# VHH binders against Homocysteine S-methyltransferase 2 (SAM4): the designs that were tried, part 35

Target 1, 325 residues: Homocysteine S-methyltransferase 2 (SAM4), of Saccharomyces cerevisiae (q08985)
Amino acid sequence: MARLPLKQFLADNPKKVLVLDGGQGTELENRGIKVANPVWSTIPFISESFWSDESSANRKIVKEMFNDFLNAGAEILMTTTYQTSYKSVSENTPIRTLSEYNNLLNRIVDFSRNCIGEDKYLIGCIGPWGAHICREFTGDYGAEPENIDFYQYFKPQLENFNKNDKLDLIGFETIPNIHELKAILSWDESILSRPFYIGLSVHEHGVLRDGTTMEEIAQVIKDLGDKINPNFSFLGINCVSFNQSPDILESLHQALPNMALLAYPNSGEVYDTEKKIWLPNSDKLNSWDTVVKQYISSGARIIGGCCRTSPKDIQEISAAVKKYT
Below, E stands for the ipSAE of ESMFold2; O stands for the ipSAE of OpenDDE; V2 stands for 0.75 times the mean of E and O plus 0.25 times the DockQ between their complexes.

## First folded at step 24 (VHH; framework vhh_lunsekimig_d3)

Design w4 (from v6 with R101Y; at its last look DockQ between E and O 0.27; V2 from the best seeds 0.00; counts 0 for: pae E 8.9 > 2)
Fold by OpenDDE, look of step 24:
Structure w4 (fold): chain B 325 residues (1-325), chain A 119 residues (1-119)
Amino acid sequence: as target 1 above (325 residues)
Amino acid sequence: EVQLVESGGGVVQPGGSLRLSCAASGSTFSEYALYWYRQAAGIERELIATINYGGYTYYVDSVKGRFTISRDNSENTMYLQMNSLRAEDTGLYYCAARTRYWGDETDYWGQGTLVTVSS
C-alpha cells in the first residue's frame, strides 16, 4: 500500500511524531567514505562506477547506512544531497550541464527511495547558500546579503525536487541567514509546489548564525500572514547544540505556537571550525529521553539527529518518541 | 581579477614524481576555489583536481591516490603533487580559479605547464 501523503498522515494522526534519521555524513565517513569534499555526502554518487557496478563498495555502504537508520526506527529519511546544489556540483566536479545534474539528482532520489522502501517518507535535502561558500557556520553572506539572488542558487535543485513524486518533503536545512530565510519564504506555490520545511542553523546563544533572534524570525512569518506558501509545513532547528536545543525550540514555539516544528540537533559534540574536527562535549546536560520529551511539548512533529549522531542515537530518539506519544 | 602562473612542469619517467605550482596575484587568494586541469594531445581539457573555498578537495578517479592538491593562502600559491606518474598523465596542466562571490562567474586561467611522462 502506498504511503499516505505526509500532510494527510499527520492530520489523521495529530499526536504522531515522526522519527527522522541521523548524521548520514557521519555514518558514511565512519564507513570509509571521505565526505570532507566540496560536495560532501554526494561524493559517492559522482562516480559512474557507483551506478554501473552493483558490487561497488560505496554502493553497499550507502545502502547499509539507510538500512541501519531504518532498523533504528527512522520513519522519515533524507537524500544525501545537502551539498548537491547545481552550483556546488558544477563548480567542483566533472558534471557541468544541467542535464547531467538532473540525471544525478534523479539517480540519487531513486536510489534513496529504493533503499528505504515505499512505506517510509523521503526528504529532498537542500543545503544553504552558506554551504556552497563555506560560511554555513557563520551565516556571513557578505556586505550585501539582501542582494543575493537565492532563487537562482536553489532553482536547479528545487525544480528537480518539485517534480519528483518519490519525494514527500523538501527540506531547506541549516539556514543561517535571515535574508536567505526571507527569500525562501517569499516563494509562492509556482516556485515551491511541494511540502517543505525550513531548518534553522541556530547558534548556542539561541539566535541564527547571523545574529537574528527567534522573535525576529517569528515576526517575519507573522507579517506574511495569509501570503505564506501553503506548502510551508515545518519550521525548526538543526545542526544545533544538543544541550541548548530544547530551550531554543521552546522559544520558537512560544513565538509561533501554531507552527509545526522539527528538531534534529547534533550529538553534543562541538565542531572546531579552525581545526576542522569534532570535539567531545564533556558536559552533556540532557539525555535523548529528556530532550525528545521537551521537543514534543514544544510542538515538534519530526525529531531526529544531525551531525555526529548515529543509528544508536536514533534508537534512543525512537524509544523516547514511543514513550511520550 | 587574478593572474595565475603555473610552474614545475617537465619530463619525468614513469613512476616518477613531479610537483606543480600555481602562483596567484592579488590579495584575496582565499576567496577563490582553485582547480587543476590537464589537456593531452588531441583530447579535450579535463578537470583533475579542485580545492574549494574551505580547503576541501576533489579528485577525479584517474588521479586519486596519486595526486594531491593543496593551497597556501599566505603565499597565494596552489600546488599539485603528482606521484606514480604514468604515460597517460602527459599533457598541458592548467591552473584555474573562481571567486566565491555571487554572480561572478569569471574563470581565471594560467598559461599552462607541460608535463611529459616518458621512458
Scores: ipSAE 0.619, ipTM 0.836, lowest interface PAE 0.9, mean pLDDT 93
Fold by ESMFold2, look of step 24:
Structure w4 (fold): chain B 325 residues (1-325), chain A 119 residues (1-119)
Amino acid sequence: as target 1 above (325 residues)
Amino acid sequence: EVQLVESGGGVVQPGGSLRLSCAASGSTFSEYALYWYRQAAGIERELIATINYGGYTYYVDSVKGRFTISRDNSENTMYLQMNSLRAEDTGLYYCAARTRYWGDETDYWGQGTLVTVSS
């Protein structure tokens, strides 16, 4: 293959920081694809004409998005699968069976790999259980979150991604709830057989969306010790305020100094769970140069952008990574 | 536990319109994601439109722009408005439902209503 396994590459290159892509869903929306729906940014892939029509406008838009992030300097990119759980897909689209679902995921991964080539890393993106119920920005999973069968929810997507050699890393993004975090951390190699990371959705005040502190999260990880799945490769933050994210990542670094970290903030806009749209927040006081420098100092090995971050933002991130590494 | 009955099928000319209905009994329709399927002779049943319990709709490419799915939870009914009908739209049209309850993946089916597009 043209690339080393991701963990080996980073171990062999201790100063290297990989530039991640930006906000795919909001980029697709800005380019004319309507993403406010139960499967979010996966919606263009649901249509058979996307795959069969050589003149598909949506296909061109998605290809151009990947190319623009690559030209901006992205070295590790994501599949467009944030809200692509089997339950969300099978309830809301014509894709109704596990066989059809596996075909969808295989095609999305193949498409993404073809867009980025063999020398870039590809993350299989998995959004939180909370995304299915529009609670990823509050962390409010109801009265008995400890009783939710998170494994059952994730299982079809995980089984597909575990087998797909075109993926280099599985990413659990935007985790807003301590019980979901504990469930993922409890899964052994029979459930999670590929390298993976956990991205936390944190409030601007430095707590998980459900109110759990970064110190409490660190203590959960420390208490598990040797029981943690050895494929757990990175911890980080995503979908957090641009300005507050450096302090949040540093708090994780202080609490878990030996943990490989990652960070990809968004523009800080507020998500409206009923309308499934981003509302504006213009709190952008720092530059990417400053933020990236601080992330690197906190031990981040993967840095990119989340929602509403454009190829221009990734270009600035790439320039800062080059400057400070 | 829900029972579904389609109605409104018939014979129409190419370019014509037809409105199908799907009535539910035995359960509250608001608890279900709803679907229209069609089946031409000798072909497997194909999904053509969906509407979820919150009213979000999806259409396959062959009917997008011509067909409109809707629901009226107070009357326990779902509708399919079919415009600009073509010969290839001929077939049996089935409604289907799946409960919003997590862990229950059972699909409930109607018996079908025939649509014939011919001159």
Scores: ipSAE 0.006, ipTM 0.456, lowest interface PAE 8.9, mean pLDDT 86
ESMFold2 (binder alone), look of step 24: mean pLDDT 79; pTM 0.787

Design w5 (from v6 with N52Q; at its last look DockQ between E and O 0.03; V2 from the best seeds 0.00; counts 0 for: pae O 11.1 > 2, placed apart)
Fold by OpenDDE, look of step 24:
Structure w5 (fold): chain B 325 residues (1-325), chain A 119 residues (1-119)
Amino acid sequence: as target 1 above (325 residues)
Amino acid sequence: EVQLVESGGGVVQPGGSLRLSCAASGSTFSEYALYWYRQAAGIERELIATIQYGGYTYYVDSVKGRFTISRDNSENTMYLQMNSLRAEDTGLYYCAARTRRWGDETDYWGQGTLVTVSS
């Protein structure tokens, strides 16, 4: 094997913190790909020309995006499959069969692996059910969230990723609702057979988007006890406010001191209520150096960036990680 | 169901500024992805800006640095600040809102507001 299994690697290196990539969608957008579509960053892969023509502009853009994050110091990277559920793909693209869908996922994973090399770790990225209904940032799953069949939504993508040994980790990103969290955590090894993590979509007020506290989340995990899936490897926060993310992660660490955590916050745009415009985050309370230090002290083993973060941000994260580990 | 009404269009000289508004009916404005489109004479309608659920924004290259999309959820209104206007910016500007439900996707459109950039 060109690389140790992730779990073994981290066990053998207890002080190691892996640097995650940043805002892939942001970078693709900046480079000319229109990601504002129902399948987001999946869009370049929907075109057959991406695969059949090595001179494809989009192909080059995606490759360069991966390269830039690698050059910035990323050691673990994600597939661009946040909104690549079968439901989303089949409803919004010419791909209409499970066979075609599986082929798409396999191609994306293969392509991603080829871009990052054998020595880097690859995450199979899975967006929440809320991403399909556009509520991953509100956490509002309706009046009867407990009756939602989350497994049916995740099943096609999950089954594919479970079988793909080019993936090192499955990532459930931006989970905004406690019922969805409970559902994922209820799956045994027959359903979820690979190492996985859960990233929580957390409001700046320090609660899950649906209002659930970190303490309540911790209690859910504690209540599972030894029934928890042994593949559950990380819990953390993503797509969260940069300024509040350290305190939020610390709260999670306090509630679950033995849990390996991860954090990849937004650089974020800030809405100016007076000017009624979105502005760059010019009011960062802390630097990446300070934030990374705090994450590490809170038990983070994977640190990266989410929305609006760039290779430059990842470079700063990488430098900070090196400094404090 | 949402009704969208654009306003703020008009005639402006090159280099001038306009601010478009899109007022939405309903109480769930925050659950919509928002879009500005424009259509010049003889040209297909094109997406020029969007603001997504998490605040992520997108602009086409031709308006980057000049246009700013924003939203006020408390007022159920989306805005497009247009600076440094050019003749090629002339057209009908449409606001759109998109929402998704499990197995369903719905788009809502305004009637459009005319922007004319001429000396």
Scores: ipSAE 0.007, ipTM 0.258, lowest interface PAE 11.1, mean pLDDT 91
Fold by ESMFold2, look of step 24:
Structure w5 (fold): chain B 325 residues (1-325), chain A 119 residues (1-119)
Amino acid sequence: as target 1 above (325 residues)
Amino acid sequence: EVQLVESGGGVVQPGGSLRLSCAASGSTFSEYALYWYRQAAGIERELIATIQYGGYTYYVDSVKGRFTISRDNSENTMYLQMNSLRAEDTGLYYCAARTRRWGDETDYWGQGTLVTVSS
């Protein structure tokens, strides 16, 4: 392939910060795809007409989204697979068997790679266990989250992504629960054989959604030490408050100064429940220029946007990265 | 925005059954992910069951097989059928709703209905 392996590229370019894409789910919704369903933003790919009909409106929409993020300056982009667990797909769509599921994932990855070309990096996106019950922003997995078999939940998607050479990085995003984090960190190379990152869902007052402190998370990582899967490449925060995200990332940096970090916060918009629209946030205290500068100083190597971040937001991020690197 | 009112709580012997209802008003009911929580004395509210848009359900281990969550979108009502009740099921039961992950990010809560499992 034309691109260097991600780990080698970043080692060879120690000051480089990659610009990640933005909020795919909310972009698809804004472009007319109804994403409020059990597979979220994966819904357009479920229909065979997406694949077989050259005139598919949904195919055009998804392709245009990737193009818009590329034109905005994105250098690493995600597959549209936030809620594409085998459980979510097999229990809620006509795609039932492992063979059908693997075909779905292969087609999504192929489509994404074709949209972005060979010189951009592609992340295989995996949402948290909590996504299938819409609890990723509370971290509330019930009374005994330590008894959840996280591996069995993720296994079919992980086995597919581990063998797919079109992916450069696996991303566990929006992880809100310490027991889920510990499970992922416990998986050795036989389970996670490709480079991966963990993105944390952090409350605006600086704790993981389940209440775990950043210091406690850092201690979990320190206790593992040399046992950590060598493919663990980045720790970071995603889908977190725009205004508080720089301080949160800095707290991780202070606790784990040698850890490569990433960040992709939500936009600062606020939802008006009466009008059913997103409005500019008058309480936005930072610009992308300021936020990106702070992320870079905290050791971030990948910076992008999460919910409600548009190609325009990615343009601003790209400009700031160029300015401060 | 949605307003939620629970009903159906009461006193029951161990091994007995109760059926809770959660009536919703205001917004279109079918757009909500719906939840049952319980709160025992001295403990924070804890999730016990959910029913998502489209009918998908999840239960925590302590109630799985004994409790059944359901929804009737035409009547704007969610239900919790509680069988084989145990003393540890005693508590205040709340229904909750969430519109979608990218809309209003707050959960909406009912006022609770008391369930007492007493020998």
Scores: ipSAE 0.544, ipTM 0.816, lowest interface PAE 1.7, mean pLDDT 89
ESMFold2 (binder alone), look of step 24: mean pLDDT 79; pTM 0.786

Design w6 (from v6 with G55D D104K T106Y; at its last look DockQ between E and O 0.02; V2 from the best seeds 0.00; counts 0 for: pae O 9.4 > 2, placed apart)
Fold by OpenDDE, look of step 24:
Structure w6 (fold): chain B 325 residues (1-325), chain A 119 residues (1-119)
Amino acid sequence: as target 1 above (325 residues)
Amino acid sequence: EVQLVESGGGVVQPGGSLRLSCAASGSTFSEYALYWYRQAAGIERELIATINYGDYTYYVDSVKGRFTISRDNSENTMYLQMNSLRAEDTGLYYCAARTRRWGKEYDYWGQGTLVTVSS
């Protein structure tokens, strides 16, 4: 049975909140894949053995990762293509042509779809421009961010995803800069022809990483009015502090009360640089139960986890969603 | 790459206050998660406070409510405000910074500043 188009499904079910998967990169790393590379979690797919050998260890790991998130209650999942821009891939892997690149993306999407099944929704994940220079957490795009050709950066991946019917949603994740946001929002249906969302990389202080306020972001959207791409489906926050995420999302809700939102925060774990281990968040202000409840109250329609979140976290999210919807 | 230099250490009486600073070289201080460690005599170095990429703060129980970690990216400086100091707070305090580049983590350390709490 074919799943309903996402937009229709959500319209027909106005109280439905979809559970998103968690930290894919984290899970892959924990399971033995070396994601500390320029293409991050895309690395297992670069090897031909992944595709040609069914006994591939990495193939098994990726399948199991998807399976565990599904078992945890995920209803919408992402491709592992955050750092899979043509720029990043062509500069750091043996893949050097657009044709090869497209083949890679197609394989990844096909594989992902096969892992999650036809009844689940799939997001084509796209990292920000700043990801290739590791500035997605600072938002510092230099002295002339307005002159950056963001479209050229996104174009190869975007064009591929636009044509892939196995994707239900395109996700621009971890956008840290207002100029990049404006660029994405300026694209019409000829450029961005599929449903998409924008996840904002937000500082603990409640501003975009570059210092832009949620109110300013809201004004940008408001100013677009009817010129906004009709495929713009969700705005939200990701890779954000767990403790601060509810208030941040609420601020967006207040500024844009009719916008469907999404949230997938970090776990809040802290890295010990001496011991080289992650420490639990001992100062959690909220539980997943409380946070999810707040997200729902703030208009979230998709809720999941980002960095350091696990299937266990998703299970808690799923339970909370069921409780409050 | 970044160089870290701690300052502000010294001798203080119990109940007193000190403010430590960690100055970083370079112009991209915001790209670093920051940490304060301390090492008492005969004891292993311990993490006491951190402020990560999202300015999430963490404190060990022994300093909660007394110490405050903060950063000023414009000045490339991290601070540790230490109030209500105790004898057990005596030790060498280290500043550390971590950044991620191309998925790989890089760590940097200062040389430390000595804090002595004594009557």
Scores: ipSAE 0.008, ipTM 0.253, lowest interface PAE 9.4, mean pLDDT 91
Fold by ESMFold2, look of step 24:
Structure w6 (fold): chain B 325 residues (1-325), chain A 119 residues (1-119)
Amino acid sequence: as target 1 above (325 residues)
Amino acid sequence: EVQLVESGGGVVQPGGSLRLSCAASGSTFSEYALYWYRQAAGIERELIATINYGDYTYYVDSVKGRFTISRDNSENTMYLQMNSLRAEDTGLYYCAARTRRWGKEYDYWGQGTLVTVSS
């Protein structure tokens, strides 16, 4: 085959760090697609004209986004499925049945694979339960989050992704709540039969959005030990403060020194609340070069960008990875 | 930026009903995920209901079946219909809104409206 299974490749190449793509939602928005909706960045795929009209503007935009990240040096890329749970799609789009939903997911994965080719890795991206109520940055799932049936929420997407051999890794990203994390870690191979990672949504003060410490998270993982699904391949942080992300990842590394990690922070731009605009970050001590160097020393095996990171940011990440590996 | 003002709180007997309102100004309400929280004395504020920008609703177990969240985007107002009220529902009720803009890690909050359930 054109590529080795991801887990095997990284085990066989212990110094290799894969460059991940950047902020797909922001890039689509900057390119003219309105992504602020209940299915987020999946919105262009909902329209049948995306698939049936060779001249679709949205198709061109999405394809160009993938190409631009590839040209910037991305080696592992994501499907645009952050808010593409069956519940989000069936309740907010004309795609209502499981059959239609499965067709949508298959088309998205096929399209993504076609854009990136057979020699790049593809992540099946799954956002947190909290995304559908916009609570991924607070982790506030109500008084009894342990009573939420996370499996039922994710089941149709998981069943689809488990069967899709065009995916190399499933990514649960932006997980903000310890009970959701525990639920995912409780799922055995019958539920999660493909390699997967968990990306944590971490407050800049170094705790999970719900207040759980990195050390408490590490202890949950240690307590499970050999009972953890052997497909659990990486732990990390995403959509996290650029300036604080190296310290946050290092705290996770200190607590779990043998865990393969990943990191893809938000860009370093600073929001000016008076002008309602994003301004450049002039803190030169937290450039991509310095941040990537620290991530590598903390054991990161996949490094990319999240919110507002562009192909230019990925180019800088790629250069730094090459320099330090 | 949005400003939120709650109203409709008051004193009600157990088993009674109240309807809370949350009016918005300064921005379009339809572009926000909206929430009701309640806070009993000495307890942390707790999420009880949400309605997202696609009208999906979620309720915590303690209010499910008794409370209904809704919104009227043309009036820039969110509502909480509270039925079958219990003494345990007594507290300050806050509305909150979260912008869809990326990189924003904060909610907008109202000042709260007091609901007292007493015989």
Scores: ipSAE 0.173, ipTM 0.601, lowest interface PAE 4.7, mean pLDDT 87
ESMFold2 (binder alone), look of step 24: mean pLDDT 80; pTM 0.790

## First folded at step 25 (VHH; framework vhh_lunsekimig_d3)

Design z1 (from w5 with R100Y; at its last look DockQ between E and O 0.04; V2 from the best seeds 0.00; counts 0 for: pae O 7.8 > 2, placed apart)
Fold by OpenDDE, look of step 25:
Structure z1 (fold): chain B 325 residues (1-325), chain A 119 residues (1-119)
Amino acid sequence: as target 1 above (325 residues)
Amino acid sequence: EVQLVESGGGVVQPGGSLRLSCAASGSTFSEYALYWYRQAAGIERELIATIQYGGYTYYVDSVKGRFTISRDNSENTMYLQMNSLRAEDTGLYYCAARTYRWGDETDYWGQGTLVTVSS
C-alpha cells in the first residue's frame, strides 16, 4: 500500500520521528565502490552495465546497502545523488546532454524506490554548490558569493526531482554558505514545488562553515515572512560533529521554535583538517541514545547519520527513537 | 606511509582452514580502514572483506559464513580466518589499508600471500 504524503503523515503523527539512513558513501566505499571521484556515490550508476547486467556487482552492492539500512530501521532514505549535479556529471562523466542526465536521475530514483519499497519515504538528495569544488566544509565560495548563480547550478537536478512523484522530499544537504541558503530560500513554488529541507554544514563552533551564526540564519528565515516557500519543511544539520550536534540543533530550536528540524551527524569520528583524514574519536562524549533524546527535545522530526555512520549506527538511532517517542 | 606485510598463506586441502595476517608498520593503525582482496589467476582482484575503524565488517557473498576478518590495533595487525576453504578460494590474497579523505584516497597494499586450495 502506498505511503501517506510525508507532510500528512507527520501531521497525523505529531510525535513520530522518522529514522533516516546513514552514510551511504561510506557504506559503498566499504563495500568496494570507489566513491573518491568527482560524482562520488553516483559513480556506480554511470556505468551502463549497472543497468543492463542484473549480475552487476555494483548493482548488488547498492541494493544490499539499502537493504541493510532498511533492516537497521531506516524509514526515510536518500538517493545517492549528492554529487550528481548536471555540472558535475557533464564535466566528469560520459553523460553530456540534459536528456542523458535526466535519464540517469530517473533511473537512480526508480532504482532507489524499488530498493526501499513503496512504504518507505525517499529523499532526492542534492549536494551544495560548493560540493563540486570541494568547499562544502569551508563555506568559502570566493570573493563574490552573492554573485553566484546558484539556481542555474541546481536547476537541472531540481527540475528533474520536482517532476518525480517517486520522491517524497528534496534535500539540500550540507549547505555551508549563507548566500546559497538565501538563494534556496528565495525560490518560490514555481521553482521548488515539492517539500524540501535544508541541511546546514555547521562547524564545531556552532556557526555555518562560512562563519554565519544560527541566529543570523534564523533572522533570514524570519525576514522572509509570508514569502517563504510553503514547501520548506525542515531545517537542520548534517555532516556535523557528533559531540557538538545536540547543542547546535538546540541553538536552531531556540531561534526557530516552530521549525521542524532534522539532524544526521557524523559517526563521532573526527575529521583532521590538517591530515585530511577521519580519525577515531576517543573523546566521543555521548551515545546515540543520549544524542537522539536531545534531538527529539529540540524538535527533530528526522534523525539519521551522515559520514562514517553505518547500519549499526542507524539501528542504535532507531532504538533510541522508539524509546523516546 | 604505511607498509603492509601479509603472511599465513600456504597449501591446504578443501575443507581446511588458514589464518592470514597483515602486519602494518607505524603507530597509526587505528586510523585505517582495512581490506582483504584476492586475485585468482586470470581474474581481476576482488574485495572479499573489510573491517572499519569501529569494527564494522563486510563480506562478499562467496566468503560469508566461512571467513572472518578482525583487527588488533594494539598489535597493528589484521587477520582473516578462513574456514571451509574451497578450490575457488585459491589466489593471491592482498591486505590493503585506506584512509578516508575528502576528495582524496590513499591506499596502501601488501605484496600478497598465496593461498592454494588443492586436493
Scores: ipSAE 0.018, ipTM 0.252, lowest interface PAE 7.8, mean pLDDT 91
Fold by ESMFold2, look of step 25:
Structure z1 (fold): chain B 325 residues (1-325), chain A 119 residues (1-119)
Amino acid sequence: as target 1 above (325 residues)
Amino acid sequence: EVQLVESGGGVVQPGGSLRLSCAASGSTFSEYALYWYRQAAGIERELIATIQYGGYTYYVDSVKGRFTISRDNSENTMYLQMNSLRAEDTGLYYCAARTYRWGDETDYWGQGTLVTVSS
């Protein structure tokens, strides 16, 4: 049986929580793909050998990643397109024209859909404007970020994703700046005709990376009222520390109690500043069981992992979701 | 770990030009996005320009058309050519670097070089 439209499915099943996949970029890195480049985790798809060479090692790695997340319990998964804006691709890869770009996106979406099958949901993942200058973790877009033409930046990717019926949801990930948030929320159904979510990039003290408070973000949404695009389906947090995330999500729930939420935090690993590596935290005070329970009580409808979350982490998330729903 | 040192600051008349340099040691620039920031007295450090490894550049509106950022990866050096300087360009200029890895929040900073634009 084919899947129901996502909005209908969640309306028909008000307590259902979908398990999202994990940190695709770091997972590909752990599997040997060099992702530290201007298009991040999209890099394996850039080479024509990925598509034409049946023995491509990168093709096998990406297929295995999707399969491992599926086997771990993922029910909604992302295209590997965090840093795949037309500007990032055309300026940093041999894929230069809009026609070539659209072909790339179509191939990535089709490949991802084929990997996950017709019964799972697929998110068209879009990173923030700041990702193309690597400022998504500071929110620092320079003076007068309200003057940035965010729509022009996103337009080629959005036009492609709006038309692609293999996608079920568009995800604006890691949004670090209030003016970018306001721009996305200002787009009507002619621009954003598919269900979409906004994932916020949150600072250690519980504010957006540019310093905007969760209360101010909630007020922006309230001020829009009935003018808000009806396709705006979820608000949430990603790129957030494991331990901070439950309280941040609860603060959004209190401010916007009718808003469906989502959350996918970074792993609980601790960075060793002397060795420059990520290590397990033996003194970890939270578990996925505890964190997922809290997310569900805060109204989360989609829960997964972000940076450094593996299929093993997703298996723990899936188990907790089943336990508490 | 990369170490950054700026140079080329000085005093210049309005309408004049300066070229700033940022030299790196400890790592190669090829793995980094590179930035120029400036800090005027009493103001927070502000982003001026960035250059990505593939040559893409971004400038804030106040300097666009007057400033040009460039990089020479073989010399581990970044430059900021500053033309048509104005009094409001006065400040301490920093170079910065960040890896292209998503989730790595570390910026590396230089110590700054002073630019003074005065009649």
Scores: ipSAE 0.310, ipTM 0.697, lowest interface PAE 3.6, mean pLDDT 87
ESMFold2 (binder alone), look of step 25: mean pLDDT 79; pTM 0.784

